VHH binders against Phosphatidylinositide 4-phosphatase SAC2 (inpp5f). Designs and how they scored, part 13

Target 1, 352 residues: Phosphatidylinositide 4-phosphatase SAC2 (inpp5f), of Danio rerio (Zebrafish) (Brachydanio rerio) (a8e7c5r167to518)
Amino acid sequence: YKIFMDSDSFYYSLTYDLTNTVQRQGELGKSDQPLWKRVDDRFFWNKHMIKDLVDLQAPQVDFWVIPIIQGFVQVEELVVNYNESSDEERSSPETPLQEPTCVDDIHPRFTVALISRRSRHRAGMRYKRRGVDTDGHVANYVETEQLIHVHSHTLSFVQTRGSVPVFWSQAGYRYNPRPRIEKGERETMPYFASHFEKEVETYKKLVIINLVDQNGREKIIGDAYLKQVLLYNNPNLTYVSFDFHEHCRGMKFENVQTLTDAIYDIITDMRWAWVDQAGVICQQEGIFRVNCMDCLDRTNVVQAAIARVIMEQQLKKLGVMPPEQPLPLKCYRIYQVMWANNGDTISRQYAG
Short names: E, the ipSAE of ESMFold2; O, the ipSAE of OpenDDE; V2, 0.75 times the mean of E and O plus 0.25 times the DockQ between their complexes.

## First folded at step 4 (VHH)

Design c5 (from k12 with E100R S102W F103L W104T Q110E; framework vhh_3k1k_2)
Fold by ESMFold2-Fast, scan of step 4:
Structure c5 (fold): chain B 352 residues (1-352), chain A 124 residues (1-124)
Amino acid sequence: as target 1 above (352 residues)
Amino acid sequence: QVQLVESGGALVQPGGSLRLSCAASGFTFSRYSMRWYRQAPGKEREWVAGISSAGDYTSYEDSVKGRFTISRDDARNTVYLQMNSLKPEDTAVYYCAKVRYWLTDSGTYEYDYWGQGTQVTVSS
């Protein structure tokens, strides 16, 4: 399937529903329903076009509407080749006689795709109210799906990010002003609950990873979040708070590795979606909901680290990656560029 | 704040041995994977060896396998590279690196944080 990009990071495909994860597509099953009735409304940016056509009872509307998402799409083919040198270095006096097609089987290959879907709800609120609104929608909400494809196998791992779902504000991203809590816990609870009830309905179980600093100006937001989670007391929510130090870039890697080591069992138990030609093999059991206050780079770093752990488990399960060693450095270089591009794109959409 | 200081580089004859040390400070050493890289004049900087944060996994570039051994001493915040059966082709400045794959505060990515290097010359 072909995926097209139009101005300002809008993406569409004539043959693939970009609004739904692999797992949600499987849950919907094969249906005679028109594509526009099957799309995930949260990520269906051109929904207004369909509404007008449906309201007018236009014939053949089903044949004209192509779902458009805003966010990010990148697809890369990676080769597991531990020879860092060119193919010429593999040649010996005997290999020119043996080098036709037989060497193709030596190096496993896999496709990595990264798809980020920005919610259409609250999309224009970059410099105004943050947090949750009275409809239960949060600012900066993005669903990110990492896909691995090998032969007939498609594997998927999904994470979300979004603003801390309390009522808070900050004058503007570029000015770094002190954040303010706009409503108390009792007044906030119906909207906080509305947000998480929708999330639990969609993803079943949530592991919240809060990267808001536990001291300084961000503390007020982190404290409000924790209090609200405790008051809400939903058994489908797991809350993980991790203090992320920004002053040293090297310390970010320490924090990421420490975090993924600490939650390794949670990552492994969450599993991933796995589909082949015969159908569903495995389902993802829950989702990580990662947030920081205003620094989108922390969230991207953490999501990339979690996604890498999952990718390595998936590739080992498929026999594409040896269990005893990491991927070649070239693979990780491409992988890091993909996640960096994802983070930069999302940041530009919310920061200007 | 992060500092890596390499030492142990010297002139040595082919077939000789050297042990390089890298003293680390400004971060929690035991939580990070460490690597050795080298750069010969007019060449790109190339990876040589790596060791996991727990020290239970090591990796090597093919040309040094069986000749070089990477190790770490977390009590001393030091990573080592034992170099045996040295060849003229091993002549290079050797760099210690703290692994840093993830995005920085500026929203950009960086692969490794480097020390200043130690010169190894295999000749004569």
Scores: ipSAE 0.000, ipTM 0.127, lowest interface PAE 16.7, mean pLDDT 75

Design c6 (framework vhh_3k1k_2)
Fold by ESMFold2-Fast, scan of step 4:
Structure c6 (fold): chain B 352 residues (1-352), chain A 121 residues (1-121)
Amino acid sequence: as target 1 above (352 residues)
Amino acid sequence: QVQLVESGGALVQPGGSLRLSCAASGFTFSRYSMRWYRQAPGKEREWVAGISSAGDYTSYEDSVKGRFTISRDDARNTVYLQMNSLKPEDTAVYYCAKGRYWLSEDLYDYWGQGTQVTVSS
């Protein structure tokens, strides 16, 4: 499938539904309906074009409406090669071979794709519009899907991110602006519940990973979040708090392993979507909903770490990686760049 | 060790121009966002301008929009702040800051010593 990028990080495809995860596409099945009628409305950025074209009685509307997402798309083909350092050595050029073999011919290949879909609800400035609104939509809501493709196999793992779903605000561009809670628990609950009812309906089970600092100025938001989760008392919600600032100080991403090790069983039990030529093999059983307060980078780092654990499990299950080896360094470097690009793009879309 | 060294601060008249520089060392400069902050005596430190790691995105505090321009030179490991139409209210110590993670534009831990800008007649 060809995927096109337009200005302002808008993406479209003439044949592939970028608004739906692999799992949601499978749930929709084979349909005779035009692409735009099957899309996930949350991520259908040019939806208003449908109304305008219908209102104008435009001919052949189904040929003109190509669903557009705002977000991020990157696709990479990777080679699993643990002997890359040996390829740097100067070796004898003289070998009596009939057919030369390239080192890449003996190594498995896989495609990794990263798709982030920004919700069309709550579009606007990051510093002026935070938390949940009266429609149950949250600021900074993004669905991120990591895809692995090998031969006829397509595997997918999905995570979401979004603002803490209470009513809160944060002033301007001032260094470390202080957050404010705008509504009490009782007033907040209908909208908090509305948000999570929609999430549970879509994703079934949610593991909330709260990256708001447990001390200092961010504590007020973290405390409000935990209190609402406890009051809501939904058995489909699991709440995990992680002090990102304390554990990941400096440039030590390996400290995120403390979190991924602690929730390893939760990550593994969540599974992933898996489809081949015969149909659905496996479904993802829940979703991680990751949030921070002030910046998007804590969320991006944590999601990348979780997605890496899943990818390594997927590649081992497919026989693309040996069970006792980590991801090859070259693959990991490209993977880190993909997730960095994802974080940078999302951050730019919410800047203002 | 990560080091940020600001320079270019001076006494200038209102309406004048000044260019600040921040020389960075001890990290892969091209991978990190860079920011300028300022602090006037007795006031909190405030964000002034930011530039993405790729240099394709810049952002500014409202009071400096149209007057200040942030830029970077990755070959020289330097970030710049071009200040035009300076006002007495721009008087402050200006600080350069490095993003904490190469994956992000938002977290920052490393600060320089600052450079004093004074706008006075």
Scores: ipSAE 0.000, ipTM 0.124, lowest interface PAE 18.4, mean pLDDT 76

Design c7 (from k12 with A54G Y57W W104T; framework vhh_3k1k_2)
Fold by ESMFold2-Fast, scan of step 4:
Structure c7 (fold): chain B 352 residues (1-352), chain A 124 residues (1-124)
Amino acid sequence: as target 1 above (352 residues)
Amino acid sequence: QVQLVESGGALVQPGGSLRLSCAASGFTFSRYSMRWYRQAPGKEREWVAGISSGGDWTSYEDSVKGRFTISRDDARNTVYLQMNSLKPEDTAVYYCAKVEYSFTDSGTYQYDYWGQGTQVTVSS
């Protein structure tokens, strides 16, 4: 089970399907088909090579072509060690509810993996034309999966990000380009609906988190998005607006807790995918679809905050984290570095 | 009253071509996006193609891209589906749809108004 990196942004594995979430892999079931025939087409960046080889009746394509994603992969093993605490303070957090450790493993440990999968659709369109296209694909679409692994347990939580799915663009000048709406609401709706019909088919329920500014130049995009959501009014869509400037003025990222507190019940009700040796224990019911316009940092910060809430719930459920105490600071530092690396990599892929 | 009347369905050989027409009445045709859907026996109705109210934008299901072309004539209140390189898998009843969005005090809903359909059969 090895994950290889052939450049700073392309990843592959000979044995693991990087294109599918843990939950989607379970839904596909066990198959005798080669890995490349089971992959999620959205994230299958070398698909053209495989298609051309098959179309030309090339021999042994099933043995020589491996699926490659573009995005981000980082895996870290974290140790729950409260070495700065007194013996009395540490005794409770060191006693897990399950999975007791051996003497050489006196502290609980868990693996965190972060996988971001960039959609192969719209790869050449990100700076000239944003939003949705006539095929229902959105610019800058990325699926991010956070995995927790402890012994035989694998837990997964998935979020998506992408452009606001209306027809919009920005002017070609470098300084503070103003977005413009290219189509009216009725003309936009077939393509907006096409995008969300595909999303609902894949994820069942969507919670839209709109981080576009409610004032200034971004307002036109935010207003268009809200208007389109209201006109569409699909019961599988929930719309949440968060005014990042109002709550996180001066880059006080701790104010993101205002958002996670407000949607805590939604986060908890969404659950996560959980599998063990016996099979599926629970499934994630729905997905957060987070968007911004120009500030990719907002989307990354919000997704990290939501994923952290989920991780803490998962670790408490597994007995790796005490119910009444946060993780050691070292664990949070490593976690924040992983999410910062994710954000930087995605930003570089969009800008370069 | 919204009326959509599809025509042009026929039996054709694989690799053949066919043009479907949908005559619309009872609404301001030029103000609405139009879609084509199809339904094979025992299967759910699937979206095939769409065209914007201005005709500037078109969209297609992946299996028909490059083979089918949607167009409209607003002066005649008609939407067309030109089908080329037909395959046996294209055999279905084809439906024209007007996409409508309505706001109420309970929310906004999407309604597709449907015609009766026209049968396309691709067989040798």
Scores: ipSAE 0.000, ipTM 0.090, lowest interface PAE 22.9, mean pLDDT 76

Design c9 (from k12 with A54S Y57F V99I E100D W104E Q110E Y111F; framework vhh_3k1k_2; at its last look DockQ between E and O 0.06; V2 from the best seeds 0.00; counts 0 for: pae E 17.0 > 2, placed apart)
Fold by ESMFold2, look of step 5:
Structure c9 (fold): chain B 352 residues (1-352), chain A 124 residues (1-124)
Amino acid sequence: as target 1 above (352 residues)
Amino acid sequence: QVQLVESGGALVQPGGSLRLSCAASGFTFSRYSMRWYRQAPGKEREWVAGISSSGDFTSYEDSVKGRFTISRDDARNTVYLQMNSLKPEDTAVYYCAKIDYSFEDSGTYEFDYWGQGTQVTVSS
């Protein structure tokens, strides 16, 4: 099965390519090739180590070398039970727990997994690594895949996060520094375009969710982003802004539902990857790219909210959840913990 | 009791067309993904096409992509497979299948309920 290593949150598997989404693995097809020959380069953290080892040309090196990602992995098995509001329903310890044998008495179950893959490009501390570089890479770029497994079905929904792809900084460790733009609008255009050309090649269509504050210290960054999006004028980009702090002041994170309600049709039209024993049933038709200033806490909350909408649609379509009801409270609590752990791990990797 | 009844199989010349139907009963049809499989003599059963419960998502095995079309009619509890440009290699018994999402027997779930199949023969 999977083997995990948790030093600096590096992960690997002997049999599964952690660098690729379910969708990308389906596009590659079956192969006898070693895992490292099929990886997504963005997330291949031990690339140069493997290259050196392969150049020594040992007989079975290709099958022993395992790709490593930096990121996060968590898997949970959940039960859909609307009658379970408390653990106090347990019977007496001396009375054996009788399990029903008929299908009508068994609550539906599903597996949820979260895999985040941090790009090896432009990695670094938050204050030293902001925005885009001259190769079109952005700081703190993470691809997060949410997987649902039910019976023989595997469903996958993917989102990305990454720094605003302009040239900007926020230096000054001794106080709350103001962000500043380092290059002009015209000088930035080709590098902004370089970043999104790579993104469009990979994901086809992008829905940008910009969470920076529209007033105050962050406005200069949000304005620069919107200007570049307008100059780039690519029909495969959709731009959405949401002032997270304005709507979620005082830790009112339930107000993120205002955003998901407003873009519900966009979420639904995105679809997801769906495979089973016989092959691919459908594919995801684009991706959400979410950012705030450092792509940490605000970004994680919004991504969790979008992914929850998708998960509920997936579970209802598969008949695991009843129509017109939310997730049971116990399932939602576990889901929140999974996404909180994801956010904490990404934050530790980027900010310390 | 889940029942799946395939029909529409026939003898047809290469390049011809057929439309297969699968009538479903004994479950809430609109809540389930449906698939077509086929089995040629002396071979194992292979997946051909699938359609999601909503009908919005379809997928096909590479050798039939562009020639076969899966669809569903939830009002009639029926799945269709339109087969165009038929080749001799398409000769097989065609089965429709339902994916079970419920736990049965010992807290596990069962996969792929099958019909009895309908014979498609492509020969001159």
Scores: ipSAE 0.000, ipTM 0.140, lowest interface PAE 17.0, mean pLDDT 77
Fold by OpenDDE, look of step 5:
Structure c9 (fold): chain B 352 residues (1-352), chain A 124 residues (1-124)
Amino acid sequence: as target 1 above (352 residues)
Amino acid sequence: QVQLVESGGALVQPGGSLRLSCAASGFTFSRYSMRWYRQAPGKEREWVAGISSSGDFTSYEDSVKGRFTISRDDARNTVYLQMNSLKPEDTAVYYCAKIDYSFEDSGTYEFDYWGQGTQVTVSS
């Protein structure tokens, strides 16, 4: 796979569909359609740019149009070695997706890819774009896929982030303006339902992880979210609240483990997409939808933590890691950098 | 209109075998992956097996691996579930499903189309 970056935020591939997850690609089945006709429309950012070409109805368009995503892509090759010092430099983030080398008894190798794709719907800057619209789209919606490649095995774990799907705003000239609800709960209900109906249709089940403060200025938004969930009353939605600031005060991000431990069974039951040469081994049965107020730093930390749990399970299942040991320190450091880069990139894209 | 009609459900003893069929119509069958689901009383519907559009790839939930086999006949627009070594815990209504993704301008996502289901009961 060759991935290209046209700018700091836009990615494309001539050989890989960056708009679809591994699982969706498998589910699309046989298609004689060109790549741009098979994309997930939510993440097809150059769609409007090709409108004139499409209108020409020229067959050549099928070969000229390469779908572009906005988001983040990083690929790293990792080596499982518990004896290595942490002094080796990280590989270039521009390294294209490569097949993993091999799993050997001494130092197994695997490839990790992180792909975030931003929705082109309701795009806008932080403080200018919040909440849901009348089409059921939410601000700063991002699908993030973590890929593991070992030999012929491809494993995928997908999460989403997005603004709290009520009508709310946070405008002002002050540092950290007070959020406010723009519409009442009854008026909001149809649009809240519209958003999650589409999400459930796409992902089957959703586990909402709401990181909004349970006290202070953010509480009003958290309360509104919970109220809508209760009113909507869909069995395919699970709601989890975790006050990130309360638990992780003083930059104690390790305390996110409290959350991952609490939802460990949910994580395990959700599973992941797994494909090899023999076919589909398993599917991801739902997704985590993680949010805070702006769905940036706090959200990124929690998504990284959940994804790490999954990664360790995957690597152990593959026999790449021993059952009783954590990820090697060097691997963990690279992993953290990847997610940090992901978070920073998404933040720049949303914050402007 | 998409139609799925399941058949073959019956009462069988533990260790017995059944073959379920799902007749599909209203779409180009050969282009779509097909799935089997089941729903036991008081439980949520769960995925059981899947087969790719090409038929080259199959997948199973852990509890049925080695016992169940999913297959398809595109000429007959039919997907099958061969169930061997049946257990009481396999008792459920079994559903055939089609997934359809529309990534067009409308942004519509259609997940699973279901039939009416067929009852499988495993009891001594």
Scores: ipSAE 0.000, ipTM 0.220, lowest interface PAE 13.4, mean pLDDT 87
Fold by ESMFold2-Fast, scan of step 4:
Structure c9 (fold): chain B 352 residues (1-352), chain A 124 residues (1-124)
Amino acid sequence: as target 1 above (352 residues)
Amino acid sequence: QVQLVESGGALVQPGGSLRLSCAASGFTFSRYSMRWYRQAPGKEREWVAGISSSGDFTSYEDSVKGRFTISRDDARNTVYLQMNSLKPEDTAVYYCAKIDYSFEDSGTYEFDYWGQGTQVTVSS
């Protein structure tokens, strides 16, 4: 329930498992095991403490370890009120700035939480090799979960991002950042397959959204990725290429609608996780795996656009938002700030 | 089109057992979570048990835990409620519910109760 921040990139909770999505927590069920034994190992950043405490023969080791994630957490409580402007009117005598409790009508309320979990695997320096490694782990892997809470209802939608899972590198970090492919397709295939086999086991189906530029310096990485996906030929993978540079100049919202409109049926089929006091209502069937080549915020913009489509549908189904209205201006502003904060935090953790 | 038909209710003695069935049609059964609810005379309808679309998750009201078991057979489009160690307090009409969250259907979250339900009476 209560989430703490140890530094500007590490988060923990004494009572809530930040390493698992709502759906994975349900899949684990109620367990007699201590929290740290139930966590998702990918996101358990202080896992090494377990070994040290056990080596010291600590009698209460299970009570000493609090799982810590690296990433991002933000929680906001929002009111669906179409009479509010984007700017709060503080000087109006008819709209008092401060008042105890005075409401003529009750407006629906909901909580939005955004949690990003950075993988502990491949946490090396920014100038080191990118892509996939021989253990099937990819650089810069992050799971992002958007939560909606209304009374007894909790809804969750999860997306992932990570490096293109071929063997590639950049020789210079800030100067001459030209990417190179380090292995051919046949040499890459076992590790590419290992990565996606683990992803399919966890998420069932994957929709790959490749945002790598289809021209210029990034093309070599995009071409390698598409070729590897085609050779792998797994029916649980769907590949979508979107040229961000051609469609999203200036990162205007209207431009990303081209992508969300094109994948609307895929979004509909994927669904979301939904639980109430009586248990599971709905499960998310699949996940978007979004990638770009480097620190440009393309991935964050696309994930935010998809998550917004999902949230609006969720709020309409819950009766919190009318079916023919957009988000109130104040809600939309706060939502945009949450996703901007997420993107900024992840970018700092990646490469600047 | 969409239809849920409950069956299996009967008069039983305290400590007895019953298996309720709910036959579903008109939708892709395997993709929906299913629930059982009950309503006793003069009381509001209450949740009894739930099962996820995958069948991997089940949940129960505290008063029936350890006595009732929910299950599903997707090949037969049927959800079941096995009731053991029945008590007079379990006397109610039992209803099968489909939770409507389809994107194609305009409207909000709904429960569908199809047919008359099935009457369970526990008395000596």
Scores: ipSAE 0.250, ipTM 0.687, lowest interface PAE 4.8, mean pLDDT 78
ESMFold2 (binder alone), look of step 5: mean pLDDT 80; pTM 0.801

Design d1 (from b4 with G59D S60Y; framework vhh_h_nbbcii10_fgla)
Fold by ESMFold2-Fast, scan of step 4:
Structure d1 (fold): chain B 352 residues (1-352), chain A 127 residues (1-127)
Amino acid sequence: as target 1 above (352 residues)
Amino acid sequence: QVQLVESGGGLVQPGGSLRLSCAASGFTFSYSSTYSLGWFRQAPGQGLEAVAAISGSGDYTYYADSVKGRFTISRDNSKNTLYLQMNSLRAEDTAVYYCAAGRYWLTELRPSEFDYWGQGTLVTVSS
């Protein structure tokens, strides 16, 4: 499969459905329908072209529309090599691009791909209305899929992010403006429920990771969220709060390990999608739904940390990585850059 | 090619102030907190010491205990420029100051965490 970039933030493929995860593609089965009829509507950014082509009675319209997502795509081939010194990472090459002298057949290799799909619903600037709308859609909703490919094996792990699904807003024109709750709990419930009913239908179980500050100005949003979750009382929702600012103060982002250690059993029990030539081996049982209030960087750091735990489990299960070793430093650095690029791209799209 | 170019160093009397600037070219500063920008210094006969750092979002900062309350780090993403405002300078602040940028998660503010470095600018505090 070949993936094309139409612009800095738009991606398409002529044969691969970028709008669906590996697991959703498997659930749809083999279909005689053209790509655009099988796509996930949430991520089908050029859907408006369908109306125009149908209205024109264009012959064989099914072959004219290629689904386009807005978001992020990056693919890297990584080599598991523990023999490299960390000091060698500091060497600057004389030329920007260095060609390898030969193919490395000694060390295991794998492909990692990161795909983020921004919802076409509620696209807009962060200064505008936040939270949930009357259609049950939330601001800055993004599905992020991490893929591992080794030989004939494809493994996938999916997370989502989005605004806290209550009716809330912030005034624009100021740094860190004070948030407000716009509707009461009873008025909010139909729309909150609408959002999570759609999520549960798609992902079965949701583990909410709330990164809103537990003290100060953000507390009002976190309190509203928790209260609404408790009132909704859906057994398919698990609620976890993590005080990111407190744990990661002084720029110690490694302290996100406190969170991943605390939820390690939840991460492991969720599993991942796994497909080979014979078909489906394993399915992901639920999804993490990660949010902060206004800072998109917290969400990205946390999702990357969770996805790393999953990737290391996947690589050890495949025998690509030894069970008692961490990811090689060189692999980890490339992985961190991939997630940094993902976060930067999403932040720019959300900021307008 | 990635390059960091420092300016603003020089000779200053104790109690004085200097503002260091670091202009980046060949890359754009990230808006994500998954990268770090910082200032390190090396006094004569000593190793590199982290002075101050700021995240890509600007929301998180670090200051060494020896400079806390006297130095302020800031950045302008639109200009791809990092700043260090140094107030109430002491003889002990005499060092070569290096601008550094990294696109990794911070485990610690170690020189090895930073991919790109400036040439250094000398700050001398003496009467």
Scores: ipSAE 0.117, ipTM 0.576, lowest interface PAE 6.1, mean pLDDT 79

Design d2 (from b4 with G56S S57E S60Y; framework vhh_h_nbbcii10_fgla)
Fold by ESMFold2-Fast, scan of step 4:
Structure d2 (fold): chain B 352 residues (1-352), chain A 127 residues (1-127)
Amino acid sequence: as target 1 above (352 residues)
Amino acid sequence: QVQLVESGGGLVQPGGSLRLSCAASGFTFSYSSTYSLGWFRQAPGQGLEAVAAISSEGGYTYYADSVKGRFTISRDNSKNTLYLQMNSLRAEDTAVYYCAAGRYWLTELRPSEFDYWGQGTLVTVSS
């Protein structure tokens, strides 16, 4: 599918529904309905155009309205080649690496795509009032889908991010003043419940990964979140707290492996969406909902680490990658750049 | 054409201070983890050594043990400039200092993790 960028932050396709994950598209089935009637409303940024065309009884509305998402799209074709994976290996004085005549001829290839979809609800509210609103929508809500395509196989893994769904605020200005809780637990519960009821309806089970600092300024938000989760007592929610600042201080982002190792069974049991020529092979059973407070890169680093674990499992399952090897370094570098670009784009959309 | 240009090097006495600057052109510093920025140095007869690095938001920094407490890395994304404030300089800090930018999250602060490099600026600490 051909994906077009209207600007650095807006994306569309004439033939592909960018608003729905592979799994949601499968759940909708094959339909004679035009694309705009099948879209996920949360990510349909030009929805007002549909209303205007319908109100005007415009002919051929199906051909005139192309759904636009705000977010990020990047697609890369990667080659699994361990001989090319390291500049250090190439620079070795002992023996040079033997270079293949053509990289296309002998090594497995796969396509990886990364799609982030920013919710149209709560756009522009980040600076003043974060958290949840009275409609059950949260600030900074983004759905990120990682796609692997090889031969006739399409595999998908989806995660979400968003503000802690309590009523909280933090003044902008020249400082980052201490965040404040604006409503008590009883007043918050209907809106907290509304948010998670919609999430459970869409994703079935949620694993909450809270990256808010467990000490200092951010603690009040983390404490409020945990208390609300416990009071809500929904068996479809699993709560995981990871002290990102404590584990990854000094830019030791590789220590995120402590988290991915601890939740490895949860990651593996969640599985991924997998479709081939014969139809659906498996489905993703739940979703990670990752949040932080001030640092936009914490959420991105954690989501990338989880998605990498899934991608390596997918590539090994497909026989594209050997079971005892990690990703070639060149593949991993391109992968890191894709996720870094994702984080940068989302961060700019929130900074305003 | 992507370029990084260092400035602010020179001769300084032990215990003195210098501020290095690195101006980027041909690309814009991001607000997220798109670009990891750092300073490396190479003393005569030695390999490249990581000195300091900073994340795109400035929230996370790295310092080599040899410079921790003496050097401060900072960035100004609006000016597309990376800085290294060097205080309490020692003879052992004498080296060519390189500015580097990479589009990866830093793991080991290896030179191979950085895609773009400046040409270097000489810092000499001597009486």
Scores: ipSAE 0.032, ipTM 0.510, lowest interface PAE 6.3, mean pLDDT 78

